# VHH binders against Transcription initiation factor IIB (tfb): the designs that were tried, part 5

Target 1, 335 residues: Transcription initiation factor IIB (tfb), of Methanocaldococcus jannaschii (q58192)
Amino acid sequence: SVDYNEPIIIKENGEIKVVKIGELIDKIIENSENIRREGILEIAKCKGIEVIAFNSNYKFKFMPVSEVSRHPVSEMFEIVVEGNKKVRVTRSHSVFTIRDNEVVPIRVDELKVGDILVLAKELPNIEEDIEIDKKFSKILGYIIAEGYYDDKKIVLSYDYNEKEFINETIDYFKSLNSDITIYSKDLNIQIEVKNKKIINLLKKLRVKNKRIPSIIFKSPYEIKKSFIDGIFNGKDAKVFVSKELAEDVIFLLLQIKENATINKKSINDIEVYEVRRITNIYTNRKLEKLINSDFIFLKIKEINKVEPTSGYAYDLTVPNAENFVAGFGGFVLHN

## First folded at step 19 (VHH; from v01 with G55N)

Design v05
Fold by OpenDDE, look of step 19:
Structure v05 (fold): chain B 335 residues (1-335), chain A 119 residues (1-119)
Amino acid sequence: as target 1 above (335 residues)
Amino acid sequence: EVQLVESGGGLVKPGGSLRLSCAASGFTFSRYMMAWFRQAPGKEREFVSAIDRTNSIYYADSVKGRFTISRDNAKNSLYLQMNSLRAEDTAVYYCAAKQYYWEDTYDYWGQGTLVTVSS
């Protein structure tokens, strides 16, 4: 079972989004008319939800979830692998490792520091034709990362040294005949944009502050890439205050076949997450199937006993796969 | 070396027309906002017109409807078409380039070209 806060990418009603597994399952169970109880285990049937799982060819695809469950727990284990990707799971839960040139499940209580775990190298890249151009996508990425919007305006904050990108942003909005106000204070540049058309577009796209809009996850590769460029502003690393946004970014990167390391930091007593883009591929064995797999192979750095976030552990049933991708960084978990 | 070279200045009668040109070199012209300034004898330099990277155009009130600014990025050139010239338009006209929108100062200046409007 998985901790409440573990992120999972789902497809629901044609939309792709990253959610907390606990939030998802609690909602399903609480709204279910038919809950099955087996001891302390609460089980509900679900329809219309898909998660990412790997098949016999070690390829990821969206697969339907048939059931969800939760049960009370008093302890969790946090597994930290290279790149500081993390997942919290129960003692008896299984992750995946390599044995005899095959990907096999292994219980958490059997794991040791230094063991190899299987994570996602890449995720399914769904591409639909959307009404977003590359320029807007990049700006949108920046809005999500360093800005906010309301019914009246878009506000973007820049470091003074980001002059070229600031110009680019201004150019974009000026080309749309936007009302732009620029504030310069200390080493910070703030741009306020009034453009009803763009604001309406943001609303239409269901853009939420500090989250990646679902439409981006199903956009063409070039749009996703441009969006990422906007988020990172052409840099290899970005600091996020929102853990959820960092999670979204990591999943999106995986869709475009990029990996990242995560570093948790404290800046001015605020917890932040630095996501650094990496191009390195880690392989344990050079078997063709593994080489051609959607997997990355990372060593465990730490295993820590921790308290559960909500007092519950959660699980999914994925028929015919018996696995799903979840966790901070794309862990492959046993069903 | 960065250079802005103005040309096209001269003597013209009131009501006449003149076209100024500014040839830019030594920097990426398309990345800059371009502007015309002028300075009359005994007066401070004043803004005349500007065209930014998105071809947004700005005019001083005194020249609106009479002057037209344009740019050709392929030729690294800035132009100012001046129509219906008046005596008060007499000045040295300067071409200027600015890289960043929020900066108050222009990065580069030309040497200027003299425009004299006299009967």
Scores: ipSAE 0.650, ipTM 0.885, lowest interface PAE 0.7, mean pLDDT 91
Fold by OpenDDE, fold request of step 21:
Structure v05 (fold): chain B 335 residues (1-335), chain A 119 residues (1-119)
Amino acid sequence: as target 1 above (335 residues)
Amino acid sequence: EVQLVESGGGLVKPGGSLRLSCAASGFTFSRYMMAWFRQAPGKEREFVSAIDRTNSIYYADSVKGRFTISRDNAKNSLYLQMNSLRAEDTAVYYCAAKQYYWEDTYDYWGQGTLVTVSS
């Protein structure tokens, strides 16, 4: 079983989004008319939800979920692997390792520091034709990362050394006949944009502050890439105050076949997450199938006993796969 | 070397017209906001007109409706069409370039061209 806060990418009603597994399953169970109970286990059937799972060829695909479950739990284990990717799971839950050149399940209570775990190298890339161009996508990425919007305005914050990016942003909004105000204070430049049309577009696209909108996850590769470029603004690393946004970014990177390291930090007593884009992560591939797989193979750095987030542990049933991708960094989990 | 060279100035009668040109070199012209300034004898330099990277245009109130600013990025050139000229328009006209919107100062200046409006 998985901890409440573990992120999972789902496809629901044609929309792709990153959600907390606990939120997802609690909602399903609480709204279910027929809950099956097996001891302490609550089980509900579900329809219309797909998750990412690997098949016999070690390729990731969206697969339907048939059932969800939760049970009370008193302890959780946090597994940390190379790159500081993390997942919290119960003692008896299984992740995947390599034995005899095959991917096999292994229980968490059998794990040791130094063991190899199987994680996602890349995620399925869904590309649909959307009404978003590269310029907008890039700006949208920046808005999500360093800005916010409301019914009246869009606000973007820049460092003083990002002058060219600032100009590009201004040019874009000016081209759309926007009302722009620029504030310069110390080492920061703030752009305030008033444009009802753009704001309405953001609303239409269901853009939420500090979350990647679902439409980006199904956009063409070039749009995703532009969006990521906007998020990172030419840098290899970005600091996020929102854990959820960091999670979104990690999944999006995986869709464009990029990996990242994650570092939790404290800046001015604020918890932040640094996501660093990396092109080279240590991988151990013994066989061609493993080499050609959608997996990366990372060593466990730490296993820590932790408290559950909600007092419940959660599971999914994925028929014909018996696995799914979840966690902070794309862990492959059993069931 | 960065260079802005103004041309087209001269003597004109009141009500007449002139077209000023500014030729730019040594920098990426299309990345700059361009402007015209003027300085009359015994007076301070004053803003006349500007055109930014998106071709948004700005005019001083004193020249609005009479002057027209334009640019040709392919030719690295800035223009000022001056119509209905008045005696008070007599000044040295300067071409200027600014890279960033929020900056108060212009990065580059020309040597200027003299415009004299007299009967």
Scores: ipSAE 0.635, ipTM 0.865, lowest interface PAE 0.8, mean pLDDT 91
Fold by ESMFold2, fold request of step 21:
Structure v05 (fold): chain B 335 residues (1-335), chain A 119 residues (1-119)
Amino acid sequence: as target 1 above (335 residues)
Amino acid sequence: EVQLVESGGGLVKPGGSLRLSCAASGFTFSRYMMAWFRQAPGKEREFVSAIDRTNSIYYADSVKGRFTISRDNAKNSLYLQMNSLRAEDTAVYYCAAKQYYWEDTYDYWGQGTLVTVSS
């Protein structure tokens, strides 16, 4: 079972989003007409939700969830692997390791620092026809990461060194008949954009939440890539104040077959998350199935006892697969 | 080597027309904002018209309705159609290019082409 705050990418009613597993499951249980109890375990049927799980070919797919469950717990364990990816799980929960060239479950209480765990190398890239283009997606990423808007205007500020990106941004908004004001102050360029149609679209996409919109998770590769380029402003690393946005970005990077390291820092007394993009492939070339798998194999750096966030631990049932992807960095968890 | 070469200047009677051209080379033409400036004898150089990289067009008040700016990115060329010419339009006309919307200074200038409006 996993902690309340652990991120999980789901598909629900045609929407793809990253949610907290505890928030999802608590809502399902509280709205359920029929809860099955097995000792301290509360179980509810689940319809219309898919999570990411691997199949017999070691490939990740969205797969239906049949049941959700929760139970009281007094302790959790935080497992940190290479790249500072992490997940909080119960001592009796199983994660995945590799033995004799097979991916097999192993209990958390059997783990040691230095052991190898199975994580996601990439995630399914479901591509739907989306009514946004490459240019808008890049600007949308920048707005989510760095921008501000209200009912009247969008405000974007840039470092003076990013001159062509600033020009491209201005070009785009001009092509949409926007009222644009440009301020050059010190080493920064600030643009103010007035366009009610664009502002209404940003409101529809709930951009103020500073989360990756579902349409991006469902978009073609080139749209996802452009959005990521906008968030990172063309760089390989980005510092996020929002942990939730950093988690969204990690899952999106996996959809475009990229990976990342995570560095938690304190800057000006604020806890922030530096995400650095990498191409990180760890492959056992002895067996073709593992070479072609969606898995990366990472060593455990730390195992820390921590307290549960909600007093409960959470789990999902994925029939026949008996696994799902969750956690900061994409851990594969047994169910 | 960046080069802007104006042509099409000459002598014309009041009320007449001329078409100026500017051939550009040595930079990515479509990424630049293009403009015409002019300098009359004994006067400071003044703005005439501009067309930016999205084809937004700007005119000085003194030429609105009489001059038309255009660009052809495929031919790396900037044009100025000048109609209803007046004596005060007499000047050397310069083609200019700048890359960034927020900069006040144009990066590149042509050598100019003389337009004389006289009876």
Scores: ipSAE 0.324, ipTM 0.763, lowest interface PAE 2.9, mean pLDDT 89
Fold by ESMFold2, fold request of step 21:
Structure v05 (fold): chain B 335 residues (1-335), chain A 119 residues (1-119)
Amino acid sequence: as target 1 above (335 residues)
Amino acid sequence: EVQLVESGGGLVKPGGSLRLSCAASGFTFSRYMMAWFRQAPGKEREFVSAIDRTNSIYYADSVKGRFTISRDNAKNSLYLQMNSLRAEDTAVYYCAAKQYYWEDTYDYWGQGTLVTVSS
């Protein structure tokens, strides 16, 4: 079972989004007419939700969830692997390891520092036709990461050294007949953009939530890549104040076959998350099925006892697959 | 080395037309805002027309409706079609380029081409 706050990417009613597994399951249970109880376990049937799970070919796909469950718990274990990816799980929960060149489950209480875990190397890329082009998707990423807007204007601030990106941003908004005001302030360029059509689009995409919109998770590879380039502003690392946005970014990176390391920091008593992109991933495994898999094999760095967030632990049933992807960095979890 | 080379200047009667060209080299032409300036003897150099990297066009009031600016990014060339010329248009015409929207000055200048409207 998995902690309340653990991120999970889902497909629900045609939307792809990253949610906290505890929020999702609590809502399903609270709205269910038929809750089954097996001891301390509360179980509800689930319809219309898909999660990412691997198949017998070691490939990830969205697969339907048949049931959700929760139970009270007094302790959790935080597993930290290479790249500082992490997940909080119960003592009795199983994750996946590799044994004799096969991917097999292993219980958390049997894990030791140095053991190898199976995580996601990449995730399914669902591509739908969308209205957003590459140029706007890059600007959208920048707005979500750094921007401000209200009912009247969009405000973007840039370091003076980002000169060509500033020009490209101005070019784009000029092409949309926007009213643009440019302010030069020492080492900073500020651009104010007035365009009611664009502001209405940002509202429809819920950009003030500072989360990756569903349309981006469903977009073509080139749109996803351009959006990511906007988030990172051409750099290989980005510091996020929002853990939820950092988690969104990790899942999106996996969709474009990239990965990342995570470095949690405290700056002026504010907890932040540095995400550093890894654009070339190689395996040292010899078996073709493992080489061709959607898996990466990472060594456990730490196993720490922690308190549960909500007093409950959560689980999903994915028929036939008996696994799902969750956690900060894309852990593969057994059923 | 960046070069801007103007051509097409000459002597023309009032009411006549001339077409100026500016050939650019040594920089990525499509990334620059391009402009024409002119300087009559004894006067300060003045703005004539500009075309930015999105093809937005600007004219000085004194030339609106008579001059047409254009650019050809494939040929790295800037043009100024000057119609209904007046004696007051007599000047050395300069091609200029700048890279960034927030800068008030132009980075590169040609040597100029003389336009004389007389006779």
Scores: ipSAE 0.307, ipTM 0.740, lowest interface PAE 2.8, mean pLDDT 88

Design v05
Fold by ESMFold2, fold request of step 21:
Structure v05 (fold): chain B 335 residues (1-335), chain A 119 residues (1-119)
Amino acid sequence: as target 1 above (335 residues)
Amino acid sequence: EVQLVESGGGLVKPGGSLRLSCAASGFTFSRYMMAWFRQAPGKEREFVSAIDRTNSIYYADSVKGRFTISRDNAKNSLYLQMNSLRAEDTAVYYCAAKQYYWEDTYDYWGQGTLVTVSS
């Protein structure tokens, strides 16, 4: 079972999003009219939700969830692997390791520092036609990462070093008949953009939540990549104040076959997350099935006893696959 | 090396027309805002007209309706069609270029071309 705050990418009612597994499962259980109880375990049937799980070919796909569950716990274990990817799980929960060139479950209480875990190298790239282009996608990424808007205007602030991107942003909004005001002070440029059509689109996409919209998770590769380039502003690393946005970005990077390292930092007494992109992701295994798999194999750096976030641990059932992807960095979890 | 070379200036009668050209080299013309300025003897240099990288056009009030700015990115050229000329239009006309929307000053200037409006 996993901790409340663990991120999981789901498909629900045609929308793809990253949610906290505990929030998802608590809502399902509390809205269920028929809860099965097995000792301390609360179980509810689930329909209309898919998660990412691997199949017998070691490939990830969205697969339906049949049941969700929660139970009280007093302790959790935080597993940290190479790249500072991490997940909080119960001691009796199984994760995946490799033995005799096969991917097999192993209990958390049997893990030691230096052991190899199976994580996602890449995730399914779902591509639908969408009504946004590469230019808007890049600007949307920047707005989500750095921008502000209200009912009247969009406000973007830039470092002077971003000169051509600033010009291209202005050109784009001018092409949409926007009213643009530019403020220059010290080494910062601020742009105010008045355009009711764009503001209404940002509201529809719920951009104030500072989360990656579902249409991006469902977009063509080039749109996803342009959005990511907007988030990172052409750099290989980005500092996020929002852990949730950083988690969204990690899952999106996996969809475009990239990966990242994560560095938690404190800047001006604010906890932030530096995500650094890695574009050359390889499996260092010799067996062809493992080489062609969607897996990356990473060593455990730390195993720490921690307190559960909610007092509960959470799980879900994926029939036939009996696994799912969750956690900060894309861990493969049994059941 | 960046160069802006104006041409087309000369003597013209009041009510007449004149077409100024500015040939640009040494930079990516399509990425620049282009402008015409003018300076009469004893006066401050004043803005005449500009055309930005999206072809948005701006005119000073004193020339609006009489002057037409245009650009041809394929020929790296800026133009100013000047109609209904008046004596107060007499000035040296300068071609100018800047790259960034937020900057106060133009980065590059031509040597100027003299326009004289008189009988």
Scores: ipSAE 0.307, ipTM 0.757, lowest interface PAE 3.1, mean pLDDT 89
Fold by OpenDDE, fold request of step 21:
Formats: C-alpha cells, sequence, structure tokens
Structure v05 (fold): chain B 335 residues (1-335), chain A 119 residues (1-119)
C-alpha cells in the first residue's frame, strides 16, 4: 500500500491530472454504496478511473482501475533513489527491481540500499487537439510557475535579469490588446495583465494556481514542451515552492520523454523543490527489452521508516497489469 | 556599430507632407521598440510617435491624425509619414530605439533630421 500523499497521475472522464492517492481513494470509498470489508481492509469498486501501468513489453499505458482499497497503518517506509525521487509505501508492498535482466517485484522489507528500482523513464504522451497554441502554452507555463491570476488580473513575477523573457511576455499580451502594467521593484519586475478573454480562457481551462492544468497533460507534444519551457523559462532547473507543482512538472516531463532530478532545499526557512531537467543516458544494455523499455533504473539511496501521513495506507487494483505508477518521481509500484 | 540615420527632412509649406526614414544598423531591429522624437528650437525634446515590437502604435496628441509611424523589419527601417504639417512641427526629428518596454530611456538615438515648416 501507498501513503496518502503519494502523487498519482490519473485519467478521469478524459481528463488527466495528478492527485494524491489518499485523496482519490478516500473519495471513492466514502462515496461508495457498496464497500466490501475484509478485516481491516476497506474495498470499493471503481469505475471511470485509469492509471498508468506497464505491460508485458515494458511500455506504459493508461489502464482502468477496478478497485481501490485502504486500511489502517502505523508505519511507512520512504524509499529514496538516485535523483532524490521518493515514494512512501508499506513494508509488505512491492516495488520493482531487476533480476536476471527481468523486471520483477520485490517487497519493500526485502530492499537494501544500493538495490536497483524501476521507475518511469517516460509516460504515455496523450495528445489531443486543444485550443491553445505554443505561445500561450509557454506563457501559461510561466503563469503557473511564477504567476497568479484572479477574476481581474494576471500577475507575473520576474527576475530583473529575465529581460528578454519579460519582453516576450509583454509582446504576447500586447498582441492580444491587453492592459499591461509593469512594476519594477528592487530586483523584481512584476507584470499585471488585465485581459478578460485570457482570464476567461484560464478559467475555461480550469487553471489553478500552482498546478498544471489537466489540458496540458493531454496536449500535443509541442504544446507540452512549450509549457515546460515556460515553466523553466528556458533553464534546465527550476525551484518550486509547491511540492504539488513539482510533482506535476515531473510527470509532464516524463510525458515528453524527459526526466529530472529533485532536490529538496530550504530557502529562508521555506521548503522548496529544485527540479533539474535531464536527458536519459543509457549505456549498452544486454537486454534490448530493457533498453527499449519505458523504465529507468535507479539505485536506492535511502530507506527510511516514517510515520504515515494519514491513518491509512492505500492501494489500487489494476486488472491485467498489477502495477501502477505513483510516487514522487514516477515509481512503478505493484498493486 | 549601432547606427540610426534619419533622412527625409527638409523645408515644406504649411499643409504639406514629408516622409521621414530611419535606417538602423548594428543591432537586431525587430527586437526594439522604435520611436520618433522631435526637438524644436529652444524647446525640450518631445515624444512624437512610437511603434513597438508588436506594431502597437503610440502618438503624441499633437500629431494624432496627421502623422503615421510604420516600420519595416526586413529593411531595418522606421518611417514617419507627416501630413498636414504645421509651423509648430518645425523641429529636428530623431529616431530612437528601446529594447525593453519598462525602461524610461531609449538605448539608441539618431543624429536627427531637420524639418522646417514655413510659408
Amino acid sequence: as target 1 above (335 residues)
Amino acid sequence: EVQLVESGGGLVKPGGSLRLSCAASGFTFSRYMMAWFRQAPGKEREFVSAIDRTNSIYYADSVKGRFTISRDNAKNSLYLQMNSLRAEDTAVYYCAAKQYYWEDTYDYWGQGTLVTVSS
């Protein structure tokens, strides 16, 4: 089972989003009319939810969830692998490792520091026609990363050194006949944009502050890429104050076949997450299937016993796959 | 070397027309907002018109309806069509370039071209 706060990418009603697994399952169970109880385990049937799972060819795809479950728990284990990707799971839960050049499940209580775990190299890139272009996508990325919007305005914050990007942003909004106000204070430039059309568009797209909107996850590759470029502002690394946003970004990167390292830091007593984009570098592998897989293979750095986030541990049933991707960084977990 | 070279100035009668040109070199023209300024004898330099990177146009109230600013990025050129010229339009006209919207000062200036409106 998985800890409450573990992020999982789901497809629900055609929308792709990153959610906390605990939130998802609690909602399902609480709204279920038919809860099956097996000892301490509460089980509910689930419809309309898909998660990412790998198939026999070691490729990821969205697969339907048939059941969800939760049970009380008193302890969790946090697994930290290279790149500082993390997941919290129960002792008896299984993750995946490599044995004899095959991906096989292994129980958490059997894991050792130095063991190799299987994580996602890339995630399914769902591409649908959407109503946003590359320019907007990029701006949107930046809005999500460094801005905020309300019913009246969009506010974007820039470092004084980001002059070119600022110009580009201004150009964009000017081209849309936006009312723009620029504030320069200290080492920061703030742009306020009043544009009802754009604001309405943001609302229509269900854009939430400091979250990647669902539409981006199903947008064309070029739009995703542009969005990412906006988030990172052309850089290879970005610091996020929001853990959730960092999680979203990591998943999105995986959709465009990029990976990242994550470093948790404290800046001015604020917890932040530095996400650094990396390209997957593979050496010669003996097994072609592994080479061509959607997996990355990372070494365990730490295994820590931790307190559960909630009183429960959570699990999914994914028929015909018996695995799903979840966790901070795209862990492949056994169901 | 950055250079802005104005041309097209001259003597014209009231009600007449002139077209000023500014040829830019030494920088990426398309990345700059361009503007015309003028300075009359004994007066301070004043804003006349600007065209930004998005081709948004700005005019001083005194020239609205009479002057038209335009740019050709392919030719690295800025233009000012001046119609219905008045005596008060007499000035040295300067071409200027500004890279950033929020900056108060222009980065580059031409040497100016004299426009004289006289009967």
Scores: ipSAE 0.638, ipTM 0.866, lowest interface PAE 0.8, mean pLDDT 91

